VHH binders against Chlorophyllide a oxygenase, chloroplastic (CAO). Designs and how they scored, part 18

Target 1, 101 residues: Chlorophyllide a oxygenase, chloroplastic (CAO), of Arabidopsis thaliana (Mouse-ear cress) (q9mba1r221to321)
Amino acid sequence: WYPVAFTADLKHDTMVPIECFEQPWVIFRGEDGKPGCVRNTCAHRACPLDLGTVNEGRIQCPYHGWEYSTDGECKKMPSTKLLKVKIKSLPCLEQEGMIWI
Below, E stands for the ipSAE of ESMFold2; O stands for the ipSAE of OpenDDE; V2 stands for 0.75 times the mean of E and O plus 0.25 times the DockQ between their complexes.

## First folded at step 18 (VHH; framework vhh_brivekimig_d4)

Design z6 (from z1 with E102S G103Y A104G F105M Y107V; at its last look DockQ between E and O 0.20; V2 from the best seeds 0.00; counts 0 for: pae E 8.6 > 2, grease 31.3 > 24.2, placed apart)
Fold by ESMFold2, look of step 18:
Structure z6 (fold): chain B 101 residues (1-101), chain A 118 residues (1-118)
Amino acid sequence: as target 1 above (101 residues)
Amino acid sequence: EVQLVESGGGVVQPGGSLRLSCAASGFTFREWAMNWVRQAPGKGPEWVSSISWQGNYIMYADSVKGRFTISRDNSKNTLYLQMNSLRPEDTALYYCARDTYSYGMDVSSQGTLVTVSS
C-alpha cells in the first residue's frame, strides 16, 4: 500500500490528483463517503477529471459532463444515451488518518 | 461534406522540426475539440494530442510532451501541430480528427506522412 493523501484533505466535494505507478490518478469520495481512486482521464478522449467537479459522489468531467463512480463506471452521459464505459480504478482505503492505494 | 485535410509532412533528419496543418470544412470547427493521431507502419493508431474547442485545455501523450505543441486558429478553421526534436520513432502517418461526444473520434480523410530518418 502507498499513502497518497491525508484524510483531512479529502472532503466530499474535492479531488486529490496524484501520480503513481507512472500514471495519473484522482482520488475522490463516493456516495458512501469512502474514498476511491480512478484514472485521471475521462474515457471520452479525455480531459483530466481533476479539472471537473465531484457531484453527489461522482466525478464529473468538465468537457462533456460524463460522471464516474469510484469504481470507474460511467454513470451519466448528459449529451447521449448511457453507454457501458469504465475507466481504470485502483483499490483505495482510508486508515491511520491517510488515504492509501 | 465534413472534411479534414492534413498537410506539412515530409522527410526530416533526427532533431529536426515540422509543422503540420489540418484544414477543416463542412462543420462548425470552433465548436469541436480536436485531436492529432498517428499511425506508424504496421502499428495501430496512437493518440498524440488533444485541444479543447476554445483552446483552453490541451493534452499530450507522454512520448511527445515537451517536443510537440498543438494549437488552433478558429478564424481559419485550422488545427496545427508543431513538432520539434523529431526522432525516428515519430515516423508515422499523422491525421487530425474531431473529438466526438459519445464514442471515439471521427476518422480523418488521409493524413500527412512524417518520416524521420538519417
Scores: ipSAE 0.012, ipTM 0.145, lowest interface PAE 8.6, mean pLDDT 77
Fold by OpenDDE, look of step 18:
Parts: C-alpha cells; sequence; structure tokens
Structure z6 (fold): chain B 101 residues (1-101), chain A 118 residues (1-118)
C-alpha cells in the first residue's frame, strides 16, 4: 500500500489525478463515500476523466458523458445503449488521513 | 432520421471571417458530441474541431487552432463554427458530423462550401 492523496483533498465532488506505475489514475469517492481508483482514461475515446465531474459517486467523462463507478464499470452512456464496458481499477482504502492504493 | 444541415458558407478574401451553422434534428442533440470536418477539392476528409455534448471539452486541429472557434447551443440544436483569419487552404466543403459509438461519424450529405480566394 502506498499513500497517494490526502483524505481532506478528496471530497464527494472532487477528484485527485495521480500517476502510479507509469500510468494515469484518478481517485474519487463512490456512491458509498469510499474512495476508488480507476484509470484516468475513458474507454470510449481515451479522454482524461479527471477533466470531467463526479456525479453521485460516478466519474463522468466530459467528452460524451460516460460515467464510471469506483470499480471501473461503466454505468451510463448517454448517446448510446449501455454496453458492458469496464476500465481498470485499483484497490483503494482510506486510513490515517490518507488515501492508499 | 438523423439530419444535419450546414449553412453559412460563401466566398471570402484571405483574412476574412465566416460563421457556419449546423442545424441538427432527428436525435437528442444535447447527448452527442459534435464535430466539424472539411474536404478540400482533391483531398480526403480532414477533421477540424470537436465539441463535447455539454460544450466543456473542445479540440481543434492544429491547422485551425487560434483561428476557428467551435460552439453549440443545445437549446437550438445548433452547432457553430466561427472562422476567422481565413486562408486559401481553408477552402473546402465543411460538414457537420455527429460522433458515433465507435470512432466513426455520421456526416451530413451536403455540407456548406467555403471558398477563400483573393
Amino acid sequence: as target 1 above (101 residues)
Amino acid sequence: EVQLVESGGGVVQPGGSLRLSCAASGFTFREWAMNWVRQAPGKGPEWVSSISWQGNYIMYADSVKGRFTISRDNSKNTLYLQMNSLRPEDTALYYCARDTYSYGMDVSSQGTLVTVSS
């Protein structure tokens, strides 16, 4: 486990982009309030997800509005029928004022 | 039926300006990212600009960056392209194109002609 962000910086509507293992990731809080970490790249057109918003525990891509949960599963596709799509996620926990992955 | 109808093209001198419009119908416009593409005579299609469904994410081709501005009015189902500092190499048929699920686009059939000539 590695500390990658401060708990104080991770609000319900904020994101923390990080680079880990030479890959871009983004941390946000899920619907249950627990932190999650997913690849900072939308499965659709590779748009950085940290440029979007957190909506009700899902990270929304600004390009087409695809939303992902903390497990990386795509939950909404506004311009198409919802398909089974998932991006990579990392285990994430909150402890001692820090977010760990 | 998806319909995209461009307008605003014309003949202008180098350095001039034009504003293109694209009227969209037959789909929920506000849910779709939109694009402008162009095709010059004897050349293949060239991507010009893209705008996200809500307009908060925009991209431009290097060839038009700083000169063209893409925008949209979702209440009017209209896409715009403000073209300033036009150059002869901007001469082309300009098409409005809706993103598809994949990397393709639904491109209008007609386009609007922009001619930049002294």
Scores: ipSAE 0.690, ipTM 0.859, lowest interface PAE 0.6, mean pLDDT 94
ESMFold2 (binder alone), look of step 18: mean pLDDT 83; pTM 0.836

## First folded at step 20 (VHH; framework vhh_brivekimig_d4)

Design c1 (from x6 with A33T I58T; at its last look DockQ between E and O 0.10; V2 from the best seeds 0.00; counts 0 for: pae E 9.7 > 2, placed apart)
Fold by ESMFold2, look of step 20:
Parts: C-alpha cells; structure tokens; sequence
Structure c1 (fold): chain B 101 residues (1-101), chain A 118 residues (1-118)
C-alpha cells in the first residue's frame, strides 16, 4: 500500500490528483463516503477529470459531463445514451489519518 | 498557426490497406484528443475514430470497427489511421481534427483522398 493523501484533505466534494505507477490518478469519495481512486482521464474525450467536480459520489468531467463512480464505471452521459464504459481504478483504503492505494 | 497535414491517401482495390498520417504543428499536440473524420462524395462529414490525448482510449464508428486502427505518437506530433480490408464505401476525403468542446471538430486541413475501387 502507498500513502498518497491525508484524510483531512479529502472531503465529500474534493478530489486529490496524484501521479503513481507511471499514470495520473484522482482520489475522491463515493456515495458511501469511502475513498476511491480512478485514472485521471475521461473516457469520452480524455479530459483530465481533476478539472471537474465531485457530486453525489461521482466525479464529473467538465468537458462533456460524463460521470464516474469510485470503481471507474461511467454512470451518466448527459448528451447520449449511457454506454457501458469503465476507466481504470485502484484499490483505495482510508486508515491512520491517510488515504492508501 | 495551427497546422494539420494529412498524407498516405491514394487509390486502392477493395480489400487493400492504407496507412494515413497526420502531422501536427502550431499547437501542443499531446494536450488534445484527436479525431479522424471523412467526407464521401455527395455526403456530409462522418466521424470515424477518436483517440485520447495520451493514447490510452480509442473509439471507432461501427462502420470501421475491426478494420481501422487509430494511433498516435506524441513524441513526433503525429496521428495515424491504419485502414485494412478497405471497401468502396470507405472512399472519402479523410482529415484529422482536434476534438473541441462541445462535441465539435476543429477542422483546419485539406485532408487526404482515399479512393477504393476496382
């Protein structure tokens, strides 16, 4: 496990961008309040997700509004029918005041 | 000045292959999601394929899935389209374009003509 963020820095509407394992990732809290880690790249147009917002436990790409849950599944596509799309995610744990991946 | 220059088009028999290139200059290529778009004679433009800015995700129109492969080399500022199993209906002017918000294409090039005919 790698410690990558402090618990206090990760609020329900906050995201923490990180670089780890040679790729960009972003950490945010899901609907259950648990942290998740997904690749910081929207599947639609590859926009960095950390430029967007976290709303109701989903990270929203600001470019075209696609929303992803903490497991990387795309849950909402505002301008089209929801397609089965998933971005990479990492296991993510909150313990000892830290977020770990 | 944004410049996109396509090459690699030509005349080919059905079932043949071509590899298109798109050389980019005047902008930071590695920050842009890129598209191939084609326009057949007498028809409007048709989206063919997209590739994410780092190359990690690709999308294809149903009409080309399994036959075309989009790729990019950000160190060479170049976008590619490998076209296999070509059909007469693939005949079109092919051009590369930057993906612009919302769901638009920034077309600023002449394209490269692909003609598939016996």
Amino acid sequence: as target 1 above (101 residues)
Amino acid sequence: EVQLVESGGGVVQPGGSLRLSCAASGFTFSEWTMNWVRQAPGKGPEWVSSISWQGSYTLYADSVKGRFTISRDNSKNTLYLQMNSLRPEDTALYYCARDTYPDAFDISSQGTLVTVSS
Scores: ipSAE 0.006, ipTM 0.136, lowest interface PAE 9.7, mean pLDDT 77
Fold by OpenDDE, look of step 20:
Structure c1 (fold): chain B 101 residues (1-101), chain A 118 residues (1-118)
Amino acid sequence: as target 1 above (101 residues)
Amino acid sequence: EVQLVESGGGVVQPGGSLRLSCAASGFTFSEWTMNWVRQAPGKGPEWVSSISWQGSYTLYADSVKGRFTISRDNSKNTLYLQMNSLRPEDTALYYCARDTYPDAFDISSQGTLVTVSS
């Protein structure tokens, strides 16, 4: 486990982009308030997700509005039928005022 | 029925400006990322610019960066393209097109003609 963010910086409507294992990731809080970590790359057109918003525990891509849950599953695809799409996720936990992955 | 109607084209001299509009109907405009695409005589379609569904994210082809500005008004179901510092190589029929999954766009409208000539 590696500390990658402060709990204080992770609000329900904020996200924290990080570089880890030579890959871009983004941390945000899910609907249950628990932190999650997913690839900072939308499955649609590889847009950085940290440029978007956190909406009710889902991270939303600013390009086309695709939303992902903390497990990396796509939950919303505006203007198209929802397909089974998933991006990579990492185990994430919150302890001692820090977010760990 | 999905309809896209472009307007604002015309004849201008090099260095001139034009503002194109695209009126959208028959679909929920605010849910769609939109594109401008152009086609010159004898050439294939060329992507010009894209704007995200809510307008917060924009992209441009290198050939138009710094000269063209894409925008949208979702309350009016309208897409815009401000074209400044126009060049003869910008001469083309300009189309607005919906961004389609997975990585394409549909051109089904009549377009608006832009002619840049001295």
Scores: ipSAE 0.729, ipTM 0.868, lowest interface PAE 0.6, mean pLDDT 95
ESMFold2 (binder alone), look of step 20: mean pLDDT 83; pTM 0.836

Design c2 (from x6 with I58T L59K; at its last look DockQ between E and O 0.83; V2 from the best seeds 0.00; counts 0 for: pae E 5.9 > 2, grease 25 > 24.2)
Fold by ESMFold2, look of step 20:
Structure c2 (fold): chain B 101 residues (1-101), chain A 118 residues (1-118)
Amino acid sequence: as target 1 above (101 residues)
Amino acid sequence: EVQLVESGGGVVQPGGSLRLSCAASGFTFSEWAMNWVRQAPGKGPEWVSSISWQGSYTKYADSVKGRFTISRDNSKNTLYLQMNSLRPEDTALYYCARDTYPDAFDISSQGTLVTVSS
């Protein structure tokens, strides 16, 4: 496990971008309040997700409004039919005042 | 029916400026990221710029960075392209398009012609 963020830095509507394993990731809290870690690259046009927002435990890409859950599944596509799209996620836990991946 | 109508093109000298407009109807404009695409005589379409659905994220082709500015007014269903420091190589027919998954640009209009001539 690698400690990558402090618990105090991760609020319900914030996100923490990190680089680990030579790839960009972003950490945010899901609907249940638990942290998750997903690729910091929207499947649509590769927009960095950390430029967006966190809404109701989902990270929303600023480009076209696609929303992803902490497991990387796209849950909402505001302007089109929801397609089965998923981005990569990592195991993520919160322990000892830190977020670990 | 989706409709996109470009305007604002014309003839301008090198170093000059133009502002293009794209009036949208037939869809919920504020839910779509938008693009400007141009086609020079004898060439295929070239992507110019993109703007996110709420206008907070923009991208530009390297050839136009620092000279062109994409913007939108969702209350008027209108997309804009401010073109400054125009060069002869910017001469093209300019189209606006919705950014559709997976990658298609929907060129459904006649475009607006920009000619940069000394």
Scores: ipSAE 0.040, ipTM 0.405, lowest interface PAE 5.9, mean pLDDT 78
Fold by OpenDDE, look of step 20:
Structure c2 (fold): chain B 101 residues (1-101), chain A 118 residues (1-118)
Amino acid sequence: as target 1 above (101 residues)
Amino acid sequence: EVQLVESGGGVVQPGGSLRLSCAASGFTFSEWAMNWVRQAPGKGPEWVSSISWQGSYTKYADSVKGRFTISRDNSKNTLYLQMNSLRPEDTALYYCARDTYPDAFDISSQGTLVTVSS
């Protein structure tokens, strides 16, 4: 486990982009308030997700509005039928004032 | 029925400016990222610019960066392309196109002709 962000910086509507294991990731809080960590790359057109917003526990891509949950599953595709799409996620926990992955 | 209607094309001298418009109907415009694509005679389609569904994210081909600006007004269902410092190589039919999945875009409109010549 590695500390990668401060709890204080991770609000319900904020996200924290990080570089770990030579890959881009983004941390945000899910619907249950628990932190999640997913690849900072949308499955559709590889847009960085940290450029978007956190909406009700889902991270939304600013390009096409695709939304992902903390487990990396795509939950919304505004201009298409929802397809089974998933991006990589990492185990994430909150402890001692820090977010760990 | 999905309809895209481009306008604003014309003849301009090098260094001139034009503003293209695309009127959209038959679909929920605000849910779609949009593109401008151009096609010169005898050449294939060339991607020009993209704008996100809400307009907060834009992309440009290297050939038009710094000269063209894409924008949109979702309340008017309209896409725009401000073209400055036009060059002869910008001469083409310009199309607006919805982003599609899994393909990038589909051209189905008539386009508007832009001619840059001295």
Scores: ipSAE 0.783, ipTM 0.886, lowest interface PAE 0.5, mean pLDDT 95
ESMFold2 (binder alone), look of step 20: mean pLDDT 83; pTM 0.836

Design c3 (from x6 with Q54R I58T; at its last look DockQ between E and O 0.80; V2 from the best seeds 0.00; counts 0 for: pae E 5.9 > 2, grease 24.3 > 24.2)
Fold by ESMFold2, look of step 23:
Structure c3 (fold): chain B 101 residues (1-101), chain A 118 residues (1-118)
Amino acid sequence: as target 1 above (101 residues)
Amino acid sequence: EVQLVESGGGVVQPGGSLRLSCAASGFTFSEWAMNWVRQAPGKGPEWVSSISWRGSYTLYADSVKGRFTISRDNSKNTLYLQMNSLRPEDTALYYCARDTYPDAFDISSQGTLVTVSS
């Protein structure tokens, strides 16, 4: 496990972009308040997700408004019918004042 | 009826500027990312620029970075391309296109010709 962020820096509406394993990831809190870690790359046009927002435990891509849950599943596609799309996620836990992946 | 109608093309000298407009109707423009695409005579289409649905994220082809600016006005359902420092290589038919999954264009305009020559 690698510590990648402080608990105090991860609020309900913020996100923490990180680099690990030579790949970009982003940390944010789900609806239950628990942290999740997903690839910092939207499936649509590869837009960096950390340029968007966190809404009610989902990260919203700024390109076309696609929303992803902490497990990487796309839950909302505003302008098109919802398709089964998932981005890669990593195991993520919060312990000892830190966020770990 | 979904429609995209562009305007603003013409003939301009190298180093000059043009501003293209693309008026949208028949769909909720503010919920769609938009693109400009160009096609030079005898060549295939070349993507030029993209803009996110609210205008906060823009992308440019390397060949136009720093010279072209994409923008949109969602209250007027209009997409824009400001083209500065134009070069003869920018000569092409320019059209706007609505972005769709999987990163393809489902609706496009007829195109407006931009000719850069002295």
Scores: ipSAE 0.054, ipTM 0.430, lowest interface PAE 5.9, mean pLDDT 79
Fold by OpenDDE, look of step 20:
Structure c3 (fold): chain B 101 residues (1-101), chain A 118 residues (1-118)
Amino acid sequence: as target 1 above (101 residues)
Amino acid sequence: EVQLVESGGGVVQPGGSLRLSCAASGFTFSEWAMNWVRQAPGKGPEWVSSISWRGSYTLYADSVKGRFTISRDNSKNTLYLQMNSLRPEDTALYYCARDTYPDAFDISSQGTLVTVSS
């Protein structure tokens, strides 16, 4: 486990982009309030997700509005029929005022 | 029925400016990222610019960066392309196109002709 963010920086409507294992990731809080970590790359057009918003525990891509849950599953595709799409995720936990992955 | 109608094309001298518009109907415009694509005579379609569904994210081809600006007004169902410092190589038929999945875009409109000539 590696500390990658402060709990204080991770609000319900904020996200924290990080570089880890030579890959871009983004941390945000899910619907249950627990932190999650997913690839900072939308499955549609590889847009950085940290440029978007966190909406009710889902991270939303600013390009097309695709939304992902903390497990990386796509939950919404505004301009297309919802397909089974998933991006990579990492185990994430919150302890001692820090977010760990 | 999905309809896209481009306008604003014309003849301009090098260094001139034009503003293109695209009127959208038949779909929920605010849910779609949009593109401008152009096609010169004898050439294939060339991507020009893209804008996110809510307008906060924009992309440009290297050939038009710093000269063209894409924008949209979702309340008017309209897409725009401000073209400054126009060059002869910008001469083409310009199309607006919805972003599709998994392909990038589908051109089905008539386009608007832009001619840059001295």
Scores: ipSAE 0.779, ipTM 0.888, lowest interface PAE 0.5, mean pLDDT 95
ESMFold2, look of step 20: ipSAE 0.037; ipTM 0.405
ESMFold2 (binder alone), look of step 20: mean pLDDT 83; pTM 0.840
ESMFold2 (binder alone), look of step 23: mean pLDDT 83; pTM 0.841
OpenDDE, look of step 23: ipSAE 0.740; ipTM 0.875

Design c4 (from x6 with I58T F105W; at its last look DockQ between E and O 0.81; V2 from the best seeds 0.00; counts 0 for: pae E 6.3 > 2, grease 25.1 > 24.2)
Fold by ESMFold2, look of step 20:
Structure c4 (fold): chain B 101 residues (1-101), chain A 118 residues (1-118)
Amino acid sequence: as target 1 above (101 residues)
Amino acid sequence: EVQLVESGGGVVQPGGSLRLSCAASGFTFSEWAMNWVRQAPGKGPEWVSSISWQGSYTLYADSVKGRFTISRDNSKNTLYLQMNSLRPEDTALYYCARDTYPDAWDISSQGTLVTVSS
């Protein structure tokens, strides 16, 4: 496990972008308040997700507003019918004042 | 009914500038990422530039980077393309289009003609 962020820095509406395992990731809190870690690349047009927002425990891509849950599943696609799309996620836990992946 | 109306095209000399506009109606403009696409005489359509639904993220084809600037005003339902340092190779019919998945463009307009004479 690698510590990548402090618990106090990850609020319900913030994101922590990181680079680990030679890939870009972003950490945010889900609907249950627990942290999650997903690829920092939207499936639509490959837009970096950390340029977007966190909306009700889902990270929203700024390009077309696609929203992803902490497990990487796309839960909302404005302007189109919801398709089954998923981005990569990592195990993520919060302990001892830190967030680990 | 979706309508996109381009304007601002014309004939210019190499090195000149034009600003294209695209007036949108019939859909919620602020919920769509938008594209400029061009089609040169006798060739297929070529993607030029994209802008995110609220304007925070832009993309450009390599052939136009540093010369063209895409922008939008969601309060006026209008998309823009500022074209500087124009070259004869930029001669084309220019369309604005809604961005659709996967990598499709929803072209439903007449376009605006840009001619750069060498």
Scores: ipSAE 0.035, ipTM 0.414, lowest interface PAE 6.3, mean pLDDT 79
Fold by OpenDDE, look of step 20:
Structure c4 (fold): chain B 101 residues (1-101), chain A 118 residues (1-118)
Amino acid sequence: as target 1 above (101 residues)
Amino acid sequence: EVQLVESGGGVVQPGGSLRLSCAASGFTFSEWAMNWVRQAPGKGPEWVSSISWQGSYTLYADSVKGRFTISRDNSKNTLYLQMNSLRPEDTALYYCARDTYPDAWDISSQGTLVTVSS
C-alpha cells in the first residue's frame, strides 16, 4: 500500500488525479463514500476524467458524459445505449488521514 | 427525424471572419458532443473541431487552432463555429455532425459553403 492523497483533499464532489505505476489515475469517492481509484482515461475517446465532475459517487467524463463507478464500470452513456464497458481500477482504502492504493 | 442545418457560409477575403451556425432538431441536443467537419472539392472530409455535450471541453485540428472557436447553446439547440483569420485553404463545405459511437461522426446534412478568396 502506498499513500497517494490526503483524506482532506478528497471530498464527495472532488477528485485527485495521480500518477502511479507510470499510468494516470484518478481518485474519487463512490456512492458509499469510500474512495476509489480508476484510470484517468475514458474508455470512449481517452479523455482525462479528472477534467470532469463527480456526480453522486460516479466520475463523469466532460466530453460525452460517460460515468464510471469506483470499480471502473461505466454506468451511463448519455448519447448511446449503455454498453458493457469497464476501465481499470485499483484497490483503494482510507486510513490515518490518507488515501492508499 | 434527426436534422442538422448549417448556415453562415459565404465568400470572404483572406484574413476575414465568418460565424457558422448549426440548428439541431429531432434529438436531445444537450446529450451529444458535436463536431464541425469540412470537405473541400476533390478531398475527403477533414475534422475541424469538437465540443463536449455541455460545452466545457473543446478540441481543434492543428490547422485551425488559434483561429477557430467552437461553441454551443444548448438552450437554443445550436452549434457555432467562429472562424477568424480565414485562409484560402479553409475553403470548403462545412458540416456539423453528431459525435457518434463507435464511429466518430456521421455527415448527413447539406453543409454550408465557405469560400476564402481574394
Scores: ipSAE 0.817, ipTM 0.900, lowest interface PAE 0.5, mean pLDDT 95
ESMFold2 (binder alone), look of step 20: mean pLDDT 84; pTM 0.846

Design c5 (from x6 with I58T A97T A104Y; at its last look DockQ between E and O 0.72; V2 from the best seeds 0.00; counts 0 for: pae E 5.9 > 2, grease 27.5 > 24.2, SAP .705 > .668)
Fold by ESMFold2, look of step 20:
Structure c5 (fold): chain B 101 residues (1-101), chain A 118 residues (1-118)
Amino acid sequence: as target 1 above (101 residues)
Amino acid sequence: EVQLVESGGGVVQPGGSLRLSCAASGFTFSEWAMNWVRQAPGKGPEWVSSISWQGSYTLYADSVKGRFTISRDNSKNTLYLQMNSLRPEDTALYYCTRDTYPDYFDISSQGTLVTVSS
């Protein structure tokens, strides 16, 4: 396990961008309040997701408004029919005041 | 009734500038990311630039970085492309498109012709 963020920095409406394993990731809290870690690259146009917002446990890409849950599944595509799209996710654990991947 | 109408093209000498406009109607412009795409004579379409739905994130092809600037005015339903330091290889028919998955090349307009030559 690799510690990548402090619990205090990860609130319900915030994101923590990190670089680990030579890839960009972003950490945010899901609807259940538990942390998740997904690739910091929207499937649509590779826009960094950390430039967007977190709404009710989903991260919204600022480019076209696609929303992803903590498991990387795209849940909403505002301007098109919802397609089955998933971005990479990592196991994510919260312990001892830290977020681990 | 989606309509995209480009304007601002013309003939310009190398090193010159042009500003292209794209007037949008028939859809909610502010809900769409937008692209500029160009097609030179005898070639396939080439993506040029993209801008996010609210204008906060922009992308450029390597061939135009530092010379072209994409912008939008959602209150006027208008997309812009400022083209500086124009080169003969920029000669093409320029189109604006709505950004659709998975491809940028949803061309549904007539375009505006840019010719860079002496």
Scores: ipSAE 0.043, ipTM 0.424, lowest interface PAE 5.9, mean pLDDT 79
Fold by OpenDDE, look of step 20:
Structure c5 (fold): chain B 101 residues (1-101), chain A 118 residues (1-118)
Amino acid sequence: as target 1 above (101 residues)
Amino acid sequence: EVQLVESGGGVVQPGGSLRLSCAASGFTFSEWAMNWVRQAPGKGPEWVSSISWQGSYTLYADSVKGRFTISRDNSKNTLYLQMNSLRPEDTALYYCTRDTYPDYFDISSQGTLVTVSS
């Protein structure tokens, strides 16, 4: 486990982009308030997700509005039929004022 | 019925400016990322610019960066392309398209002609 962010920096509507294992990731809080970590690249057009917003525990891509949960599953595709799409996720926990992955 | 109607084209001299508009109807405009694409005589379609569904994210072809600006007004269901410092190689029929999944454009409009010549 590696500390990658401060709890204080991770609000319900904020996100923290990080680089780990030579890949871009983004940390945000899910609907249950627990932190999650997913690849910082939208499955649709590879747009960085940290440029978007966190909406009700889902991270939303600013390009087309695709939303992902903390497990990386796509939950919303505006103007299209929802398809089974998932991006990579990492185990994430919050302890001692830090976010760990 | 989905409709995209382009306007604003015309004849301009090199270095001139034009502002294109695209009026959208028949779908929820604010849910769609939009594109400008152009086609010159004898050439295939060329991507020009894209804008996110809410307008916060924009992309440009290298050939138009710094000269063209894409924007939108979702309250008016309208897409715009401000074209400055126009060049003869910008001469083309310009189309407004919906950005469709997974990786292609929805081209079904008549376009607006832009001619840049001295």
Scores: ipSAE 0.797, ipTM 0.896, lowest interface PAE 0.5, mean pLDDT 94
ESMFold2 (binder alone), look of step 20: mean pLDDT 83; pTM 0.842

Design c6 (from x6 with S56Y I58T; at its last look DockQ between E and O 0.81; V2 from the best seeds 0.00; counts 0 for: pae E 7.5 > 2, grease 29.8 > 24.2, SAP .764 > .668)
Fold by OpenDDE, look of step 20:
Structure c6 (fold): chain B 101 residues (1-101), chain A 118 residues (1-118)
Amino acid sequence: as target 1 above (101 residues)
Amino acid sequence: EVQLVESGGGVVQPGGSLRLSCAASGFTFSEWAMNWVRQAPGKGPEWVSSISWQGYYTLYADSVKGRFTISRDNSKNTLYLQMNSLRPEDTALYYCARDTYPDAFDISSQGTLVTVSS
């Protein structure tokens, strides 16, 4: 486990972009309030997700509004039929005031 | 029925300006990212600019960056393209197109002609 963010910086409506393992990731809180970590790249047009918003535990891409849960599964695809799309995710936990991956 | 109707084209001298509009109907405009695409005579379609569904994120081709500005008014179901410092190589039919998946866009409208000539 590797500490990557402070608990205090991760509110229900905020996100923390990080670089880890030579890849871009973004940390946000899911619907259950637990932190999740997914690739900071939308599966649609590779838009950075940290430029968007966190809506009810899902991270929303600012380009087309695609929403992802903490497990990387796409839950909403505006303007198109919802398809089975998933981006990479990492195990994430919160302990001792830190977010770990 | 999905409809996109472009307007605002015309003849201008180099260095001039035009403002294009695209009136959208037949779909929920505010749920779609939008594009401007142009096609010059004898050439294939060229992507010009894109705007996110809510209008907070914009992209431009290098050929128009700093000269063109894309915007939208979701309350009016209208897409705009402000074109400044126009050049002869900007001469083309300009189309507005929805951003589709998995393909980028589909041109199905008539377009509006922009002619830049001295």
Scores: ipSAE 0.732, ipTM 0.868, lowest interface PAE 0.6, mean pLDDT 95
Fold by ESMFold2, look of step 20:
Structure c6 (fold): chain B 101 residues (1-101), chain A 118 residues (1-118)
Amino acid sequence: as target 1 above (101 residues)
Amino acid sequence: EVQLVESGGGVVQPGGSLRLSCAASGFTFSEWAMNWVRQAPGKGPEWVSSISWQGYYTLYADSVKGRFTISRDNSKNTLYLQMNSLRPEDTALYYCARDTYPDAFDISSQGTLVTVSS
């Protein structure tokens, strides 16, 4: 496990972008308040997700508004029928005042 | 009915500037990422630039970076392309298109012709 953020830095509406394992990741809190870590790349045209927002436990891509849960599953696609799309996620836990992946 | 109508093209000298407009109707413009695509004489379509649905994230082809600026005004349902430092190789018919998945765009309009020549 690698510590990548402090618990105090991860609020319900914020994102913590990190670079780990030679890939860009972003950490945010889900609807249950637990942290999740997903690849910082929207499936739609590879837009960086950390340029977007977190809405009620889902990260919203700024390009076309696709929303992802903490397990990487796309939950909302504005303007189109929801397709089955998932981005990569990492195991993520919160202990000792820190976020670990 | 989805309609995209381009305007603002014309003949300019190398180094000149033009501002293209794309008027959208028949769909909720503010829900769509948009693209500019161009087609030079005798060539296939070439992607030029993209802009996110709210206008905060933009992408450019390497050939136009630093010279072209994409923008949008969602209150007017209008997409723009500011073209500066134009070169003869920018001569093309320019189209706007909605960004779709898995296809990046669909060209269904007439376009606006940009000719860069002395």
Scores: ipSAE 0.013, ipTM 0.348, lowest interface PAE 7.5, mean pLDDT 77
ESMFold2 (binder alone), look of step 20: mean pLDDT 84; pTM 0.848

